# VH-VL binders against e9q3c1r45to238, part 3

Target 1, 194 residues: e9q3c1r45to238
Amino acid sequence: EPDELRRRESDTLLSWILTRDSWGNQWQAAWVTALNYEAEKRGGPLRLSFQKDPRPQSLQLTVEKVSSVVKSTQEKVVICHVVGETLQFLVSAGPASATGSECQLYDVHLSPFHLKVEFHMEEKREDIQIRWSFTHVPETAIKIQPQAPGEKQALGVNMLSEALEDLFKHLVNAASPSVFLSTKPTQVKEAQSL

## First folded at step 1 (VH-VL)

Design R2 (framework fv_rilvegostomig_arm2)
Fold by ESMFold2-Fast, scan of step 1:
Structure R2 (fold): chain C 194 residues (1-194), chain A 123 residues (1-123), chain B 110 residues (1-110)
Amino acid sequence: as target 1 above (194 residues)
Amino acid sequence: QVQLVESGGGVVQPGRSLRLSCAASGFTFSSYGMHWVRQAPGKGLEWVAVISYDGSNKYYADSVKGRFTISRDNSKNTLYLQMNSLRAEDTAVYYCARDLGYDFWSEGAFDIWGQGTTVTVSS
Amino acid sequence: QSVLTQPPSASGTPGQRVTISCSGSSSNIGSNTVNWYQQLPGTAPKLLIYSNNQRPSGVPDRFSGSQSGTSASLAISGLQSEDEADYFCAAWDDSLSGYVLGGGTQLTVL
């Protein structure tokens, strides 16, 4: 059946990506690039800077639904809606004019998370564009914790954590990370924002 | 156009109560912390209170703690200051002001100010 | 009494540079950033400098701020007649858990 074939195609693409040695680094780099782009667009006195997290993390994604669209005889898009258990980021927050001492590092966890993942394939092209986004604001639990507890706070600790949660939701929903992956064994494209 | 408009000021006797309102327009009110700042006739500015963007955190000047309550209604884009047990020393023009910081960051930089509403506490 | 200390007055002639000082303590200016406000006669205050030395859009580069230790300064270069106003410094105070302001400096352009 068409639906079974679509699930098989998306499973194959997802498996190919998730089993690549470079995927964890490319996934994280794409998120960091896209989130920083959205954060910088906001301007003002607030600076949010997403950092590459040196801690290893494993991605386990479950496919909820699959569709595909043939845009032309040469272009096909496979769309997967996936759910993951936990998505983790390291973020520095402080005033835009800040010296290092005014910035605080936070660990941000989203659990569970839902993504729309798009695989853009073109005939005769030797790479695949992978783009993902949140399709809507999910009812996701967001946990924000200082990486090293600071003692200087302008307002209460709860305000910083809860308010940062709302801002993070806006940034994550606006972000559109993408990566181009070569289908040839020795070629890899770096993460790119649109 | 970004603006703040205060209302509710007037003349009241000592020991009475008064509620001030500040109507916001032209920006996403729910994303900004808000302040009340007052100025007694011929005197300098005195910060009164702050409320976080979501209303969860509030701080007050020592001179008003226990007597004044800051609150907000994000669905109505309105900031309030409930003033109880008023004293002659509370006589001032009361300004509402938007914090330049947004979401979790309160910088204490008051970037947009209303024109003020006058409160006179007189016997 | 104001928590932050400013001179009550300052003066200059057009084209000159004037500096307005603001003195505090370790719990306010020594630990937190300083903002400056300008109040023209009969008007509401306006944000002039934030985060020690940043200018909002629309504030001329003639205005600059600095902070060192427990003190801050506002500098106005190329003084103009429209700069005649009251100037206030402000900062968060850790010991009071609130924002504190200076008493204001009345700048007269001679």
Scores: ipSAE 0.000, ipTM 0.442, lowest interface PAE 21.3, mean pLDDT 80

Design R3 (framework fv_rilvegostomig_arm2)
Fold by ESMFold2-Fast, scan of step 1:
Structure R3 (fold): chain C 194 residues (1-194), chain A 123 residues (1-123), chain B 110 residues (1-110)
Amino acid sequence: as target 1 above (194 residues)
Amino acid sequence: QVQLVESGGGVVQPGRSLRLSCAASGFTFSSYGMHWVRQAPGKGLEWVAVISYDGSNKYYADSVKGRFTISRDNSKNTLYLQMNSLRAEDTAVYYCAKDQYYDESGYLSFDYWGQGTTVTVSS
Amino acid sequence: QSVLTQPPSASGTPGQRVTISCSGSSSNIGSNYVNWYQQLPGTAPKLLIYSNNQRPSGVPDRFSGSQSGTSASLAISGLQSEDEADYFCAAWDDSLSGWVLGGGTQLTVL
């Protein structure tokens, strides 16, 4: 019974998040911010810049495992492991020494993906902090392709793709996006109760 | 393409030791937990041991606890099973298997398997 | 002995629906997700179902899984001759701190 209750609670939290009007924008912004932070921090000869993707993205999540950790009487942390079918990123890539025109846009797909999601709750707080990270990123799950592939770039694209996969793998494993969501009822449309 | 290749099996007398190896390719070995699963002739599957992606956590079946040691070398993409004090009931095909995800106990699966290596403990 | 209980055999004819049961306890199936594995004669096992009811890429939708309480079930609809194999259920056991598997069900397509 306790495990079924925990799964029901985590499903309620995920449903509440996914039904918020602001979720898509907060999800994308948090990813872009975290990935760019890691890219700048790492440096190196290859520069990646993650960009907001205006194209619609389908997000389907399934809860794999949930646990609850009470740090104190005032703090509660709920940890969920979730899986999704596909994540898409838009990234500009090129040599760090280059500016603007020497960079190319790439579509990066992660399929499937697995996240560890942490819900940090404090007594009498009106916000829930949600932090997530990739648990593992299989090499076979990463697909990178240029937005506008050309004949001139065929050989260079193969070389850059290998370097991009290595760097992207490092960045996604290091990234830890987070958001604060208000629990106030008037801010949420068609939301489910916590 | 994910590949797992086991080696080190053979025929050995009771009380002796064998060390199995599993060479992994086609995925980032250091990011996944790894398992050993065995199958006695004409019998079902029996899970033997698991090791976390970084080697910090290990779990064993009660039947092998204290005799078998699981380890890994992430720099060589290789998983090991040191089998000591072998018994006739350890006779089986030993499979190396990749965990789908493992950094916390409780979520595991065997999403890719090797072809197996045969261990025969003869008396 | 196997910790999870499966029938030792099951059979059906092409086109039929066959169901294979898997019974456990609160420390395994009752608290953790169930996987199913298919083993064709002379081959290594292959992951067929994970997380109670999810299919890996390449597994036909004829295969489905379910879980209720301390039991799980694998259903094969539109049975085909190629489905003749051994099927195993598996789950993590909290009390043993290890994986437990069923004894396997040999499916014969008549």
Scores: ipSAE 0.000, ipTM 0.442, lowest interface PAE 18.1, mean pLDDT 78

Design R4 (framework fv_rilvegostomig_arm2)
Fold by ESMFold2-Fast, scan of step 1:
Structure R4 (fold): chain C 194 residues (1-194), chain A 124 residues (1-124), chain B 110 residues (1-110)
Amino acid sequence: as target 1 above (194 residues)
Amino acid sequence: QVQLVESGGGVVQPGRSLRLSCAASGFTFSSYAMHWVRQAPGKGLEWVAVISYDGSNKYYADSVKGRFTISRDNSKNTLYLQMNSLRAEDTAVYYCARGPLRYFDYLSNYFDYWGQGTTVTVSS
Amino acid sequence: QSVLTQPPSASGTPGQRVTISCSGSSSNIGSNTVNWYQQLPGTAPKLLIYSNNQRPSGVPDRFSGSQSGTSASLAISGLQSEDEADYFCAAWDDSLSGPVLGGGTQLTVL
């Protein structure tokens, strides 16, 4: 195909990742792990805990900018800047002193979002490390809503919601999720084990 | 430690076929794209073909498309070039060369190690 | 015919600085990095510079590369008799989906 012949490496790598059956789960798990790490590290009066969202999600990323850094002939990093339409998280929030009963679940959405994505490749590894981070979060990018249908916000919650947005914004800007993707076919391994 | 050794060259008549092999050692063969590059007597270098680290992606120079097939066997650390319908213009020293790490790389394409070459002469 | 244009020859005396040019287009040098290869008489080519200006292990620091727009240059400082060789530039070409190489520059050390 003409389009295939004209492809840039970053587009090819991104397409390969997005067509993997396991990608959605790995993407979400990496975010949850990184965000929880930053939340625990920061401390403070407000406690956030990120959870896996069981709802199906679609993810599409568009490459805006590409650069490449070759550290040696045996080690290479491809860096690309990507934009996505919507990024969604399920978050438990409450006071740091909470024993669990005071925590509430929230849906948090970022739209649009911009990421710096790094693909790290090493000769002697059979996997590719993918690491990403926010380069910029727009002022109006964050939307927070109670997860449970029909839950109402308490009186005076506007100040708490602003605190939640501010904390979440800092956590996503600090987070650096990563995934190791095997180049080996997982379907063949699963078939052999069965 | 990195070594690439080509074999399979020789003298052949126009219209016939040859298969070249390149035996790799001293590195993780399955982690690199591999290339074939040729050099006609007294001329410059001409890129012939590339194959991705896993064999799933291949590209060819326009001069050899439809006639040459690049392949690899990662279990044997060996690269191949099947050359069909040979022409006098295919007369050259054929080098195998190690390409970029892992996936096909449009940005950082390079040949960091080369073999010694094997000579293909197409004449009657 | 080569897609990248190099002068067919260059010359210098020991100790001097020699520059070899390489000219391309937006689909190759203008969009992708440039690599340089050295071919000593009777030997296989050797990677000399990759990613515009990076040196592999074992290449002396007197070899350097640069790229600007659709052109690239290889500079050899402190020229030595052992540098007498053919030098080739190369870059990926987006429109051809493959590497393209220059015709080579034969460097003579006088």
Scores: ipSAE 0.021, ipTM 0.549, lowest interface PAE 6.5, mean pLDDT 80

Design R5 (framework fv_rilvegostomig_arm2)
Fold by ESMFold2-Fast, scan of step 1:
Structure R5 (fold): chain C 194 residues (1-194), chain A 122 residues (1-122), chain B 110 residues (1-110)
Amino acid sequence: as target 1 above (194 residues)
Amino acid sequence: QVQLVESGGGVVQPGRSLRLSCAASGFTFSSYGMHWVRQAPGKGLEWVAVISYDGSNKYYADSVKGRFTISRDNSKNTLYLQMNSLRAEDTAVYYCAKEGSYLEWFGYFDYWGQGTTVTVSS
Amino acid sequence: QSVLTQPPSASGTPGQRVTISCSGSSSNIGSNTVNWYQQLPGTAPKLLIYSNNQRPSGVPDRFSGSQSGTSASLAISGLQSEDEADYFCAAWDDSLSGYVLGGGTQLTVL
């Protein structure tokens, strides 16, 4: 291949990013932003709003089987296996015409995950833009449950949860979450999928 | 303006120790790997050691392994080289060098200091 | 012994093109990018070329780098008297887990 390939258990730039105190919040916020963008772009009969889980989460990703490809002096791709304990989102779902009471809140869990991930890193002026995507999301890792299921609606709720699970897989595969990191220790910016 | 200023060199007897310092300014010190490179009188450049941005990874040339220790203090923007069990062959000008890229770690040095002279004489 | 091999000297006349070679192995030049440093007499080294063929701001177009397989070269066109200096190639070596440099080439402008 024309690009330089280096296979390691870690990459120093990626390790720096993942060990930052703010990483868990940045990771989750970037996913929420990207998923909302893809949901709105796709449209359809359901309106989806992804929300960051307000409950504290200490997301510590273990990165292994790292392959780094340098595309230019300003662009690098890191392909790796990422192991995580859990990742949780909230999603509000209802008919596109719905307002308030017609929407149901769901817990979305991605746990445990063992994913092959591509991290695209590009230096832009004073910032580093980091984009990533999953190469594959296992079906068994995704669980979507309503926060307040009712016995009367059990069958209908379960059918909707299956539809949401399929849609979530599609949105995750389409999403390209990104973060802008400055060289200054306190600045972080989020970017939507291009 | 990026500046790297080395200090701590001098004349010492074989078997003794010296600690070199490199004061950095004009860039975010804590984001870059740092290197020490030396040059014996009338000779070429020899790489000595590197330390990652956060101090967690360190690598040394075979000629100094077990004798030299590289370290950094990101709160003071300062790089150090602790040199123990000095030998005549360690006589050189020691340069501090900054890595040039966030993306090509251990790739190249965009800035070098002026150097500090270490003379090991018997 | 230097890990990367360079000719110890090179020479040219003003206006001429001069090429300086650098030979390595699969663990250094074959797997990592090559950079070049210029050292004027009595001064600290200065970055001349990075990532095989890139010039930092302030380096004239007449300096260029190339890499093929396990070797690299530095070309200086329109040679000038102020180019008289020592030139070093360098790369990271995966086997040694260290940065390696060539022995240096002393360029004389005749």
Scores: ipSAE 0.013, ipTM 0.524, lowest interface PAE 7.9, mean pLDDT 80

Design R6 (framework fv_rilvegostomig_arm2)
Fold by ESMFold2-Fast, scan of step 1:
Structure R6 (fold): chain C 194 residues (1-194), chain A 124 residues (1-124), chain B 110 residues (1-110)
Amino acid sequence: as target 1 above (194 residues)
Amino acid sequence: QVQLVESGGGVVQPGRSLRLSCAASGFTFSSYGMHWVRQAPGKGLEWVAVIWYDGSNKYYADSVKGRFTISRDNSKNTLYLQMNSLRAEDTAVYYCARDTYYYGSESYFGMDVWGQGTTVTVSS
Amino acid sequence: QSVLTQPPSASGTPGQRVTISCSGSSSNIGSNTVNWYQQLPGTAPKLLIYSNNQRPSGVPDRFSGSQSGTSASLAISGLQSEDEADYFCAAWDDSLSGPVLGGGTQLTVL
């Protein structure tokens, strides 16, 4: 009974988020912000800069398992694991000393991807905090391609791609994007059983 | 259509018991906290009890503590109020109401959907 | 006994602005948001204002709410005959662990 209830809670929260008009933009912005934060914090000889991808993306998330619901007098946290088909990033990569023209754009795909999603609700707040992180990023799920692959095939490109993959793997494992969403009744869209 | 329908009211003698039901339809009942609110003839509204969406937390007005029990059955989309040791002061129209949409926490946003009420009369 | 204090009655004429006050304490209005309910004669209550000043879908913008310290107010501008009703304020009370309501204000449109 508790496990079924937790599944319903996770499905309801996820459905609520995915039906919000602003979600796609907030999802992308949160990822870009978190990944750039980790890239700047790490430093090093290779610099990555994540950019909002202007290309349309379809985001479908499925709850693969329910992990836990934590209750206290002031807080409730619902934790679930979700799976998605493909997550795509646009990233600029080059030496940290680069003057811009030495940076190259890459398409980075993660397929499939698995997230731990935490819905954090506080007593007396009109919003909830949603944060997420990758549960595991296997190397075989990461695909990196130069955005203009026919033109930028040059000496050293293979070594840069390997270093880029290693750094990307580090950054996505470190990143923890979050958003705050209002729970006010006039903004709530409820999926009704017909 | 989002609606709540109360039933189970009637006329009873002091000291007896009644069980009220509230049938919910048109929304995901298991996602909402639920309230009971009453109104004595010609008087204002008095909050009676609340139950969280999952049944885990319950709170009662001091006037009914120890006598009334709120419960829910999410599989049947139904809210209940078990009223024991009834007093003349419990005479009122009893409304069920949906708490605002706030998962897993008590709501401070009010009650946005109300039933039409069921009448309980406790006569001497 | 009502925990929140409202005037028992208020009146106005069509087109006027009417305000209904609600007075509480630090454990309720002073710490939590205020809701307002409208009850037309012979009907169930309806949520009119939530979170101090927010309107649910379908509530005219003539209705507005405000809160300052331990008090709140409901304002009705452009008063209409269909606004004749009882109005109740409500807020969560930390010390009682539940919502508390005002005694209600009967609004008469003359």
Scores: ipSAE 0.000, ipTM 0.429, lowest interface PAE 18.1, mean pLDDT 78

Design R7 (framework fv_rilvegostomig_arm2)
Fold by ESMFold2-Fast, scan of step 1:
Structure R7 (fold): chain C 194 residues (1-194), chain A 121 residues (1-121), chain B 110 residues (1-110)
Amino acid sequence: as target 1 above (194 residues)
Amino acid sequence: QVQLVESGGGVVQPGRSLRLSCAASGFTFSSYGMHWVRQAPGKGLEWVAVIWYDGSNKYYADSVKGRFTISRDNSKNTLYLQMNSLRAEDTAVYYCAKGIEYSSSFPLDYWGQGTTVTVSS
Amino acid sequence: QSVLTQPPSASGTPGQRVTISCSGSSSNIGSNYVNWYQQLPGTAPKLLIYSNNQRPSGVPDRFSGSQSGTSASLAISGLQSEDEADYFCAAWDDSLSGYVLGGGTQLTVL
């Protein structure tokens, strides 16, 4: 039916937007920034610094639920729930007293993860404002591995795992930095195509 | 505490080469991306290059691409900038700077005092 | 010419609020977070604001940042004489695959 076809087309468009390099780069920067901000604010026994993994990464996102809200004649909001297979990042961790020389680098994998993503479209705006937040996923596993496993570690993997789980819980449903995607090139191409 | 100390600056003739060094201490050098940023006399800041924590990725400003090479030696906690085919417009104070993260929006949280490069006949 | 556009100068009196603008494009400020650097006369730059609106430890709360579309702004409230410095905005540029900075704004405190 038409409804089913429209849903499939909508899912394809959202998937395309969410898998774009510009979205991926901005979104990864945003969650790393959010983690660093929360780590700095909390204080505690560990000094943590989060970094995007510079090695090539695969990011596969699946749209599982879509809804839309019309705020006014000038503003539309589309809300979707997205599932990612794995989120890879690096964390430098050590005692709070460390100047960096006592910190060690760890590979971290978060799998799976869920996002609530809001697309805010305004009639006179040339971009889409994207807001996002992590949602709770009971099956999510955090895998941690030292970058230098043969060296003496300043802290145990269990301490780091607990700190990361606590930190991610603070980001669940919390306000996140916005991501912006330009709509002007897409609008021009579609107008010319039609 | 974090310290970055640049060296290797000097006066050189156009077309010659110069190698800058940045000695890092007070943090785990091998865990962070490192940058070079320059400032011409009386002018603003111009980003030059970045190298990832393990040396796997490097990016350059268009003005220096093909002439400058950024490198690092994690065993010596030292960052390098090899400058070839120097031009008068390369005259500047060169700063070594530490990144916080490897994302596309990384801030530079610590800077060295800078080393002066003058390209003059 | 700088990729990001800032006014070359700004001025204010002690206690007042001053705003410094930074204009870019979709490939830099429109796609990536903005950082601000402060350079006091004769010194190396210092990170003042990161990720649009965050302050490093030791930066007073009178400094704040904001971003809208392809532009960013640094606000300094309760202006003090020691705030007299050059201020630079910066962001990664996707099209250039590099970090870009504004030309700088020289702030004078009368």
Scores: ipSAE 0.000, ipTM 0.447, lowest interface PAE 17.5, mean pLDDT 77

Design R8 (framework fv_rilvegostomig_arm2)
Fold by ESMFold2-Fast, scan of step 1:
Structure R8 (fold): chain C 194 residues (1-194), chain A 123 residues (1-123), chain B 110 residues (1-110)
Amino acid sequence: as target 1 above (194 residues)
Amino acid sequence: QVQLVESGGGVVQPGRSLRLSCAASGFTFSSYAMHWVRQAPGKGLEWVAVISYDGSNKYYADSVKGRFTISRDNSKNTLYLQMNSLRAEDTAVYYCARDHELLYSPYYYMDVWGQGTTVTVSS
Amino acid sequence: QSVLTQPPSASGTPGQRVTISCSGSSSNIGSNTVNWYQQLPGTAPKLLIYSNNQRPSGVPDRFSGSQSGTSASLAISGLQSEDEADYFCATWDDSLSGWVLGGGTQLTVL
């Protein structure tokens, strides 16, 4: 019975977040901010810069594994593992020393993808903090394609798609996007955190 | 079969020099950054140096800066460590290791290791 | 002196869950992902965990990693006698411009 209760709580929270106005925009903005933060601090000769994708994306998330619920007198934390069908990123890639002409835009797709999602609720707080991260990103789930076929020489003659894929894997694994959503039924309060 | 084989270790007096080699096979050596890591008898691992895929960038641990030089010969699939002004505290098993990431990427982690070569600095 | 701090030893019995901690600072674990290496007696180190929580091909799923703030941990569930080894955490340090490793934890299976 405790397992059923945890499932119901995680399903309810996930359903609630997915029906919120602007959730898709906030989800995307949180990803872009977190990924760019990780890309910047990693350093190295290859740079990835993530951009907001104006194309509509279907955001479908379901609870895959039993959730954990931790409760204290002041805080309740619901942790669940969710699976999504497709996640898309628009990314610019090139050498760290590159001018704009040396960078190439890529579409990156993850299908399927798996996340650990945490819902943090506090006794006297009017919002819920939602944080998430990848639990595992297998290479077979990643598809990277140039948006406009250009000269590969602009990015360097030796560039291999494997280098882009490996760097992307490390950045998404390190990223920890988060958002705050108001619990009030008639008011939406949104805040972005890193 | 991906393999790294170290050689060149031995017993040497303080203040002398020694050159270690690491022969790579089974992968495109010229596409990977390479590391040297050492382990003193009965002690933990200590990172020594890294060299980029093309040899243009090199980083060293503070304990070896100015004394050791990392280099590579991509035409021979071989990594080198030139050790000058050797001290007793340089006594260790020296491992070469491949950085996981390819080409333009930052230094990530070591996914392939050699079996090591022993360097003993004693009078 | 190691830059990352690990307990020098850990122990457990077969089937138990054991965790090994690794503590650093903002310039290393706080800014970069952590990887873990396993060293069996008399052998070269082997990559066990990379990018905080990812397993290479061939590493059993009973090994897992995590990272929070300036600390990381390695968890071994279903402990087996063949897990008796030294375990090292490692990461890049931005201020030193180099790799740093923990002092190692010797795991004994009782």
Scores: ipSAE 0.000, ipTM 0.411, lowest interface PAE 25.6, mean pLDDT 80

